# VH-VL binders against Arf guanine nucleotide exchange factor SYT1 (SYT1): the designs that were tried, part 33

Target 1, 216 residues: Arf guanine nucleotide exchange factor SYT1 (SYT1), of Saccharomyces cerevisiae (q06836r405to620)
Amino acid sequence: SRRSSSIVNALSSFVNLRSSSLSSSRQQHLQQQQQLQQKLDVSLEDLPPVPAPEFSDSCKDFLIKLAPYGKFIGIILTEKDDEFKKNCLNYLLTNCFEFKNDPLDIALRKLLMFLELPKETQQIDRLIMAFSFAYYKAQKSYSKKKGIECPWSNADQVYFIAFSLLMLHTDYFNPNNKSKMTKHDFVDLVHNDKYSGGNEIPMAVLTYFYENVTAK
Key: E = the ipSAE of ESMFold2; O = the ipSAE of ESMFold2 at other seeds; V2 = 0.75 times the mean of E and O plus 0.25 times the DockQ between their complexes.

## First folded at step 16 (VH-VL; framework fv_inotuzumab)

Design q4 (from o1 with heavy chain V107T, light chain K35Y; at its last look DockQ between E and O 0.70; V2 from the best seeds 0.81)
Fold by ESMFold2 at other seeds, look of step 17:
Structure q4 (fold): chain C 216 residues (1-216), chain A 125 residues (1-125), chain B 112 residues (1-112)
Amino acid sequence: as target 1 above (216 residues)
Amino acid sequence: EVQLVQSGAEVKKPGASVKVSCKASGYTFKGYWIHWVRQAPGQGLEWIGGINPSFGSTKYRQKFQGRVTMTADTSTSTVYMELSSLRSEDTAVYYCARETRPTFGGTSPYGMDVWGQGTLVTVSS
Amino acid sequence: DVQVTQSPSSLSASVGDRVTITCRSSQSLLYYYGYTYLSWYLHKPGKAPQLLIYEVSNRFSGVPDRFSGSGSGTDFTLTISSLQPEDFATYYCMQSRQLPYTFGQGTKVEIK
């Protein structure tokens, strides 16, 4: 049988959201469907077989077919390295989520409230890379509309900080881990990255993230 | 200084197993994939597999499935590669190497920036 | 698996020569965010491989500027603009677009 990911288990408490952050009607519908599925303890194997995309399907057409799968849509769209499913995931994250005015940690909680995290690390990578692109584009567009400079250099920087936040959470709240990441360890991890711009993140921002992620 | 330091050379008989260690220092060990790459005499470089110490996730090249096991000990910042059912064609220098940037999936466009010194494993009767 | 084919397998050159090594992938190495997942390594006998170039064209720290990389999609080139005595080695390209990582067969650069 499948084994559950330690990341998914450790992140159960991370995904809680403030209720006011779900203002769009589409996001509210997805949240309501997710809440029902949680109450019924539905697994992906309990649902009908996932439909295959048809040659003429747009991303929207295929996502409509996937709507009954609720929280499992992220797992379905990342199962394989598939260009059409990658485009569908980008469409979903761009059109069905609102990220413009959210700090990254809040945006991650929104994502994981509605989408179950895959267990396999390459699938997690595909999900978080797609999220990071959509988040960066939303932040860049919002900053341009407001006449301010975007705080993010590129989507890869967003990806690395998202990775770091999720890793900090899983490390800090893993009950089998006696040697938890300190703030110094977290800052060192992020600032050691000279390739995607982790080293450019100010200490005050990292302190904010560390305190928010490690707070109960 | 970021370093990967490997255990010493091994001489084994066919059918035995070998366990090579790779001790990391000078960076936050958690978060970085460690890959294993070997070079047999007169041959090129061959990727064997990799491990993420934070998640315990492993990936192996198909030809090694069932014969290779990679583990990590985060308390000592050490990764281990164990290769069983050794054959003469497993004679090689074995390297550990760090993925340059942390990822969930173990791949990046930035290559492998830090390499261990190599461990010669000789399999002969 | 992504196949990566390197050419030539060996070459002889004199100090000061321009050296060109090619690498061809069986599929595009372009992935998320417009990055191309190709790197180059130098390997001398008795030493560990050394990263020279990452993401097609970026020199790794401490690599002399006589080393340059270029290419896109499936076709890539490493150039040594003026060969030095310390540059005799075997050179490898590697794709990191997906696991398993795969290396080219190697190019041994010998000094005449």
Scores: ipSAE 0.839, ipTM 0.919, lowest interface PAE 0.8, mean pLDDT 87
Fold by ESMFold2, look of step 17:
Structure q4 (fold): chain C 216 residues (1-216), chain A 125 residues (1-125), chain B 112 residues (1-112)
Amino acid sequence: as target 1 above (216 residues)
Amino acid sequence: EVQLVQSGAEVKKPGASVKVSCKASGYTFKGYWIHWVRQAPGQGLEWIGGINPSFGSTKYRQKFQGRVTMTADTSTSTVYMELSSLRSEDTAVYYCARETRPTFGGTSPYGMDVWGQGTLVTVSS
Amino acid sequence: DVQVTQSPSSLSASVGDRVTITCRSSQSLLYYYGYTYLSWYLHKPGKAPQLLIYEVSNRFSGVPDRFSGSGSGTDFTLTISSLQPEDFATYYCMQSRQLPYTFGQGTKVEIK
């Protein structure tokens, strides 16, 4: 019988399957380039041992040391519950990504285009929590400069919607899944949440996310 | 209404296995971690492990590693906890409980809001 | 593993009394977004545990306002301002900052 895929394997197609910012002809060409590049990638364990932080390292100093590790930087910075590495991840996401004008689904695709998801669920959690904080800060700062109300209540709301989008994608495209989440199931997942403010997300927005995530 | 309904009490001999079911209803089953917690006679609450049915991800307390298996059947909205190589010390009431808010990692600041009624497992020689 | 200890392990009280239970973790429970990953549960014989308080001080739906939680970092308190007959039970704190989840040993609140 078939072995279930890891969450990382199931989610990697999120980046390669759809981009709404490109034409269909250009999207097909870009996807072919990405597939060729991924065939040449090596595993983290094929690389030299990851350097430990030195006492005097700033976050920037350590990130420079991690530059050769490329897409694995997210895995490295979330390997343990480590305050310095958490700060380095926050520095990376705040200063090396631009999220201010992006809908959440586009920002999440940007993240996963450049950083490989960890395999272990608590590492995934640390990465997406850090992303959600950086995304919220960018949106909050941008809204303040424009004199408008930030569409997000807090970073925890962003985290929950990011989780919901990735979970929907994984569920919908899991070949072992005979009972896919319906739009009703997805809306219930989000709207039943009174703790992170999922219940405050308009139905029209959730419908758009469902259709966008489940589109081939 | 959100509910977790567990299978009935079981009596087992040492060395046997037990498989307890926990059927969820009233919410979107996928996305929520289901944890298992037990209470032996005269003891406090002890977390055993958890599962996220959507991802198939499991986490187990180290002392149960190798003896516990958690599975989910999404078609029936049911999780299962199987504990093998039973000992008299495994006599306890076993609860399933839902993580209040969905997460990847199975932890949140919101606790566990919905609990099953409990299943007494008695291991008697 | 994060260790969580409660004090006292038992107490006797009368209806109307103010009851205070303390909970201490071996590590800070503060995590992302400024949230502290501590919750409190009520457990009566023959019943499932019931969530009372989440994220230190937030009452779960339907929990009476005589229950309050406070604290930060590693030190936390559950207070019952005026004990009612239905409040005689065992109370547990639980850390959810990391797996494995760990509970305090419990505080049994008995009728005097």
Scores: ipSAE 0.851, ipTM 0.926, lowest interface PAE 0.8, mean pLDDT 87
ESMFold2, look of step 16: ipSAE 0.838; ipTM 0.920
ESMFold2 (binder alone), look of step 16: mean pLDDT 92; pTM 0.946
ESMFold2 at other seeds, look of step 16: ipSAE 0.838; ipTM 0.918
ESMFold2 (binder alone), look of step 17: mean pLDDT 92; pTM 0.947

Design q5 (from o6 with heavy chain G106D; at its last look DockQ between E and O 0.40; V2 from the best seeds 0.00; counts 0 for: pae E 2.8 > 2)
Fold by ESMFold2 at other seeds, look of step 16:
Structure q5 (fold): chain C 216 residues (1-216), chain A 125 residues (1-125), chain B 112 residues (1-112)
Amino acid sequence: as target 1 above (216 residues)
Amino acid sequence: EVQLVQSGAEVKKPGASVKVSCKASGYTFKGYWIHWVRQAPGQGLEWIGGINPSGGSTKYRQKFQGRVTMTADTSTSTVYMELSSLRSEDTAVYYCARETRPTFGDVSPYGMDVWGQGTLVTVSS
Amino acid sequence: DVQVTQSPSSLSASVGDRVTITCRSSQSLLYYYGYTYLSWYLHKPGKAPQLLIYEVSNRFSGVPDRFSGSGSGTDFTLTISSLQPEDFATYYCMQSRQLPYTFGQGTKVEIK
């Protein structure tokens, strides 16, 4: 269907970047499942009607009901401003993804290998915010267990960098955009942030992210 | 030096349309929602809608749906608001304002940090 | 739509006075992950609005420390601890928890 936004279409290629952190058979299976669904061009409308949560459902109970929906689970859990579905999304990201010691760009690719990015901007925001809190929690827990300092000051910082990475990717690989976002533009976007700690990200880290996202 | 500069005042007759421009400078334009807010004489501030220049996504207050169109030109870092079928109650100062930080979502807790100087639109009887 | 209501609608005060303005929302402005979506603006005739306070209590860059915000959930206040001549203006609260963004009716602070 031609209902995908320009930004969502550009992000479809994001999943194809190789991930050095995809070492587990479970992560490999997720990627292969996603690739099959893309080849079949399955849409959410082709699947049975999405079940509503029942009063007695735990997050796990409801996620089991959603398992047949595969890549669409993220879209389903972010459709509305719904606290139960937000809790289910947090449960999914905490228990079904492994983000510890991953660089943020790799963790984001893991997410998008399994979950289709929503088309509506507010749904994208809910998904990436939930991802960022789960990622931060995983990083903080892992750093504490290893006796090292967590590289992130808070989850909002993670969200802002995840946003910036997706923005950079979309802009850089959009064939209609002849004036691609430069490293200076990307650094400016991140370092002008006084509210989420973007201005505290070292240049070496931003250079790493820019080069990895824009690599040929 | 983050700045929003709007086009000049306009006088219109009822039934006409107006297109107000808002040129951004001093920051990476593509990442920030731009909102439009108006103030009619003797009244408070009223949100009209907003646009995300990255994907061109728009959101409009229901009472303006069908009369307002917002567009962005990323090559000139300029947002436009066009309001059609003008009525006398559309007489107001129209402001563009930037969401304080860039985001995917159309809401944020950080408010709107940079405002244009305002454009007076007068709809004469 | 979320309604926000300011009180008082106007007040008269002298330089040096303490001024308190309240803002009440028809529903909670707390969103997921602990953010509360309320901001305060100063507006003078012929000038653009200026952001004073974001997320309830955070002063925007360059805002003097005589301005402070507080509150939670549905009830919020803006306080000016010692009014200065440049502070005579109309003040607005705004909720940004959901669209449409909505402003309070405004509080005009006038010279006594």
Scores: ipSAE 0.618, ipTM 0.791, lowest interface PAE 2.0, mean pLDDT 85
Fold by ESMFold2, look of step 16:
Structure q5 (fold): chain C 216 residues (1-216), chain A 125 residues (1-125), chain B 112 residues (1-112)
Amino acid sequence: as target 1 above (216 residues)
Amino acid sequence: EVQLVQSGAEVKKPGASVKVSCKASGYTFKGYWIHWVRQAPGQGLEWIGGINPSGGSTKYRQKFQGRVTMTADTSTSTVYMELSSLRSEDTAVYYCARETRPTFGDVSPYGMDVWGQGTLVTVSS
Amino acid sequence: DVQVTQSPSSLSASVGDRVTITCRSSQSLLYYYGYTYLSWYLHKPGKAPQLLIYEVSNRFSGVPDRFSGSGSGTDFTLTISSLQPEDFATYYCMQSRQLPYTFGQGTKVEIK
């Protein structure tokens, strides 16, 4: 009850802000950014070999070297189980993205507008884990600044909802998928999951997530 | 609500194959790894392998590579483990278990929270 | 493969005793973002294993307060603060830091 009351209160306030501010300015910004990314038809194999980090590089130093790789930076930083590259990814998501005012679905779209999603499952997992950690930190800091409780219990809960949204999006827009998940099924399955904290997300919020993720 | 229900006990001869089913209910089947773990008489728990039904990705312990096959049927939310070229040492109780968290990756810090009831496979000549 | 070794292999205890079981990994189980991939299971004959502790020290839902986990890196401990009659079972640690997943050999906790 303590945990459920906190997340309900924060998400209700968050939904109001999203509804009023998102349907005009932010949606237009996201559409423009997505359009620009689609126009850049470059593959990673067309680019010079990725530089190796030097022993003296800070995360910032290495990220500057990666700047020409643009949307592929996420793929590069998650290519293998590498502590330095993991730290660089955390640095990127913490310092070059602003998540504190975003609902999770918008933050996830912002991430994918600027970074190409890796194809390999291990790389996807590293990227989404890093995103969930950075998003949770930003949300916790924002809640502290506003004097309210953070709507999220921990980064693992954020990961679970982000995973669910990505799976829904991929499944819904896969042309080979004949049996698309309905809104009712999605909301119920996520909300019934008490071990990953889905049950702490109000059904109304999950309904809005479904509608936003499956739109267009 | 979350359940894994396995098929019944099997008695097999050496050299045969066995196929054990594990039917999942009460959660989103895609995205959660299902692992197979066995316990031979007098022995501890031994991980055999796992499957993620989302893409059908499988991982097998090297010892079983080449004679174990795991498959998933998304329409029935059922995972199957087939073990071929059975030996007397394969006599064991076989469990399926779900990873606690869905994941794109191969590993989870949370372990396996839901286990099937177990299936006894007896290999005797 | 990452090896995990439990100690002791068995022990005898009375109801109310404090019981400590250790698990040592051949490699660090630390992963990204501070996760440590060590879990503990309880297994009774004729029953499926049950998750007790995940990520070193987090009690799984419905697990009594008398169970606790601790440790870091390569050395981990499961503690039962006051043994109850239903706690007589075999306990396993498992690493999930990398495949293949590996269990300790088990620790059988018996009535003295």
Scores: ipSAE 0.472, ipTM 0.743, lowest interface PAE 2.8, mean pLDDT 84
ESMFold2 (binder alone), look of step 16: mean pLDDT 90; pTM 0.931

Design q6 (from o6 with light chain Q98E; at its last look DockQ between E and O 0.62; V2 from the best seeds 0.77)
Fold by ESMFold2 at other seeds, look of step 16:
Structure q6 (fold): chain C 216 residues (1-216), chain A 125 residues (1-125), chain B 112 residues (1-112)
Amino acid sequence: as target 1 above (216 residues)
Amino acid sequence: EVQLVQSGAEVKKPGASVKVSCKASGYTFKGYWIHWVRQAPGQGLEWIGGINPSGGSTKYRQKFQGRVTMTADTSTSTVYMELSSLRSEDTAVYYCARETRPTFGGVSPYGMDVWGQGTLVTVSS
Amino acid sequence: DVQVTQSPSSLSASVGDRVTITCRSSQSLLYYYGYTYLSWYLHKPGKAPQLLIYEVSNRFSGVPDRFSGSGSGTDFTLTISSLQPEDFATYYCMQSRELPYTFGQGTKVEIK
């Protein structure tokens, strides 16, 4: 469909999708517009019923139908364990986000600037697993194009570090939490993992992540 | 090293409730879902539910919904499973078990690597 | 819910025998990143279950080489190549593709 750029335009009209790719005044306008939209506190239940996919819909066709739902697109595409919606989410993350030059923590911030994190933990998993796949593919493709080795072993490693960063952020900034994760706790969480390759992440990288996530 | 230690055996009458504790040590408690699994005499293993200690999210097998409550105390690295309206069929050994790899949703391809020693709950008239 | 069925329910074997246990799920256990969400456990009376195999074929730390797992999709096998005295126990497969987690009904391996 020739409407693929419509989705990108819709998202770009309220948030910057690329680092330093936009002019300063346009970037500031988009950021202000996005801030106002987030402050309106609209819930998904306040919007019209979500359309069902038609048998003939491509992922792009369905995403165009979802454009009016804005930040809720991630919640909609992860509500069920559904192969078509999983493919649509992958299409969205691959074509509407730019991850290739981003550290993982910055890429996560970009994701959550555009998409509301679901409340239900299995939906969060589906979103972050999909994000981690798209991020890994972008990093691997970019590394291959530049003739360098990709710093990530696989998408599961990306997922585990993304999980760890989000958990650290939530834990550190929860005012009701009296026992916050220390740097030592975070390093131990990641380095004790032999299954997703957390133990292969250099200490300097973990220090960078901890400091960036816990900064105000 | 990594360890789950459960509270001692309990004897209860039908209609009562029981609260079993599971204290974790040797790892970063908040990162890992804790599941509860039981085995009644002569029966196989049965998953009851699980809890994410970070946010306190729970999932319960439908047949226990309304009778089971799971909680976590992050300050003591302890999870609790409370089962109410006990019946003789609830007589079982109750295990807590750790999800091998941290996740948001409580599932992974890596199984459950660390188990508590088990707590016998006997429900008899 | 995903159903998981084991076969046989019990077997008698001698030390040194090759033992094969099968596990079938009601749906594919393949999920994200090409991983298959199936694990195997050993359970002796009076002891906690022990993880043997995760993700179909990977031995957990400290598990002897005589234990191996194989399979794909919905059909899986645990093999003990040469049964030892400490291997007489009940074995369970478990799907972890979704909650609720479900176990096979168990396979009791008894001394002949």
Scores: ipSAE 0.844, ipTM 0.921, lowest interface PAE 0.8, mean pLDDT 88
Fold by ESMFold2, look of step 16:
Structure q6 (fold): chain C 216 residues (1-216), chain A 125 residues (1-125), chain B 112 residues (1-112)
Amino acid sequence: as target 1 above (216 residues)
Amino acid sequence: EVQLVQSGAEVKKPGASVKVSCKASGYTFKGYWIHWVRQAPGQGLEWIGGINPSGGSTKYRQKFQGRVTMTADTSTSTVYMELSSLRSEDTAVYYCARETRPTFGGVSPYGMDVWGQGTLVTVSS
Amino acid sequence: DVQVTQSPSSLSASVGDRVTITCRSSQSLLYYYGYTYLSWYLHKPGKAPQLLIYEVSNRFSGVPDRFSGSGSGTDFTLTISSLQPEDFATYYCMQSRELPYTFGQGTKVEIK
């Protein structure tokens, strides 16, 4: 099916707000690159053909080849279900982003500040599943290093909450949507999930997320 | 109670179209993909396609591409599957089924937990 | 598309028998987070399919202990340890690793 331009526009507003950063000077440089690419209104189709990986390429080698594609790297690495590209995406998310000290909503904003969401829902899924794995691993590793309990049960729980946050934001800020998702609707969505541990998320945490996501 | 309730049986002539409804209740409709699966007489289960009601994104099995359209009405929590250019081999029971866990792409390890009661579509002259 | 092949296509058994049904995928069903995207369904005439097992080995709510699933990668089994009268039905495995979802051909478990 055809992608709706309305959905893409609604999702882009999720990345619009600035937040605190662990490495502000590096983050500032990445933010400047993102803004320049948006000003130029470049489409992925307008760029040179994406290079294929060579047999000898490491993930790092291939990512260096992809550097000129900027915000489109996420789209390129999720185009199809490809094990090498999945490994490259994991490498990127693990080594070029810092998530360990961020609440999930802030980490999502950092991700989408630098990577454009794909239009196709299976590609979105591959990107957010990969993000959620990297985020969970960073949180778990940091918790272990500090001798504290990781607040997340597993990566699948992170994925489900990330999904819920993005869906809430898209629904709430879609100008064509006259029946916006209420706090009750959001809590119901999350707490009814018995499979990814949504039902384990405290009400106070859901209130925090709802208020942060729906704030202007 | 989480439920999917489908529209009643249909009898159609070859070349016609059929539109089957699937009304959801008891859960947050917007978050869950709805899949359509059919079973022709003497045959196994066959996935037709699915829809994400959150944005209306669809995916169809290639053999149905161009003949099937799925839509969602969030105001009534209802999904529709329309199959056109009907043939005798389209005679089947058509089921809607919910993806167990919400996802962007409609893929999860948890299967499909809630099924509609089925709608018999008979295509005969 | 991921092909899923199920065997046998039918079998005859008596109440109390151990029944084993196999399912083979053309590709590994292992995907994100170490999960394997394989589920099993029970289907009786005139009824909708019912989810039995998800993620290879997890019983869905209300499914008795006599049903168990096992396997990894491309090879999976459903076992009914002691067949009961209500278990005579057709059983399907399904891969959910990617769309389109695909089912095995089905295994009809008949009374001997």
Scores: ipSAE 0.796, ipTM 0.898, lowest interface PAE 1.0, mean pLDDT 87
ESMFold2 (binder alone), look of step 16: mean pLDDT 92; pTM 0.945

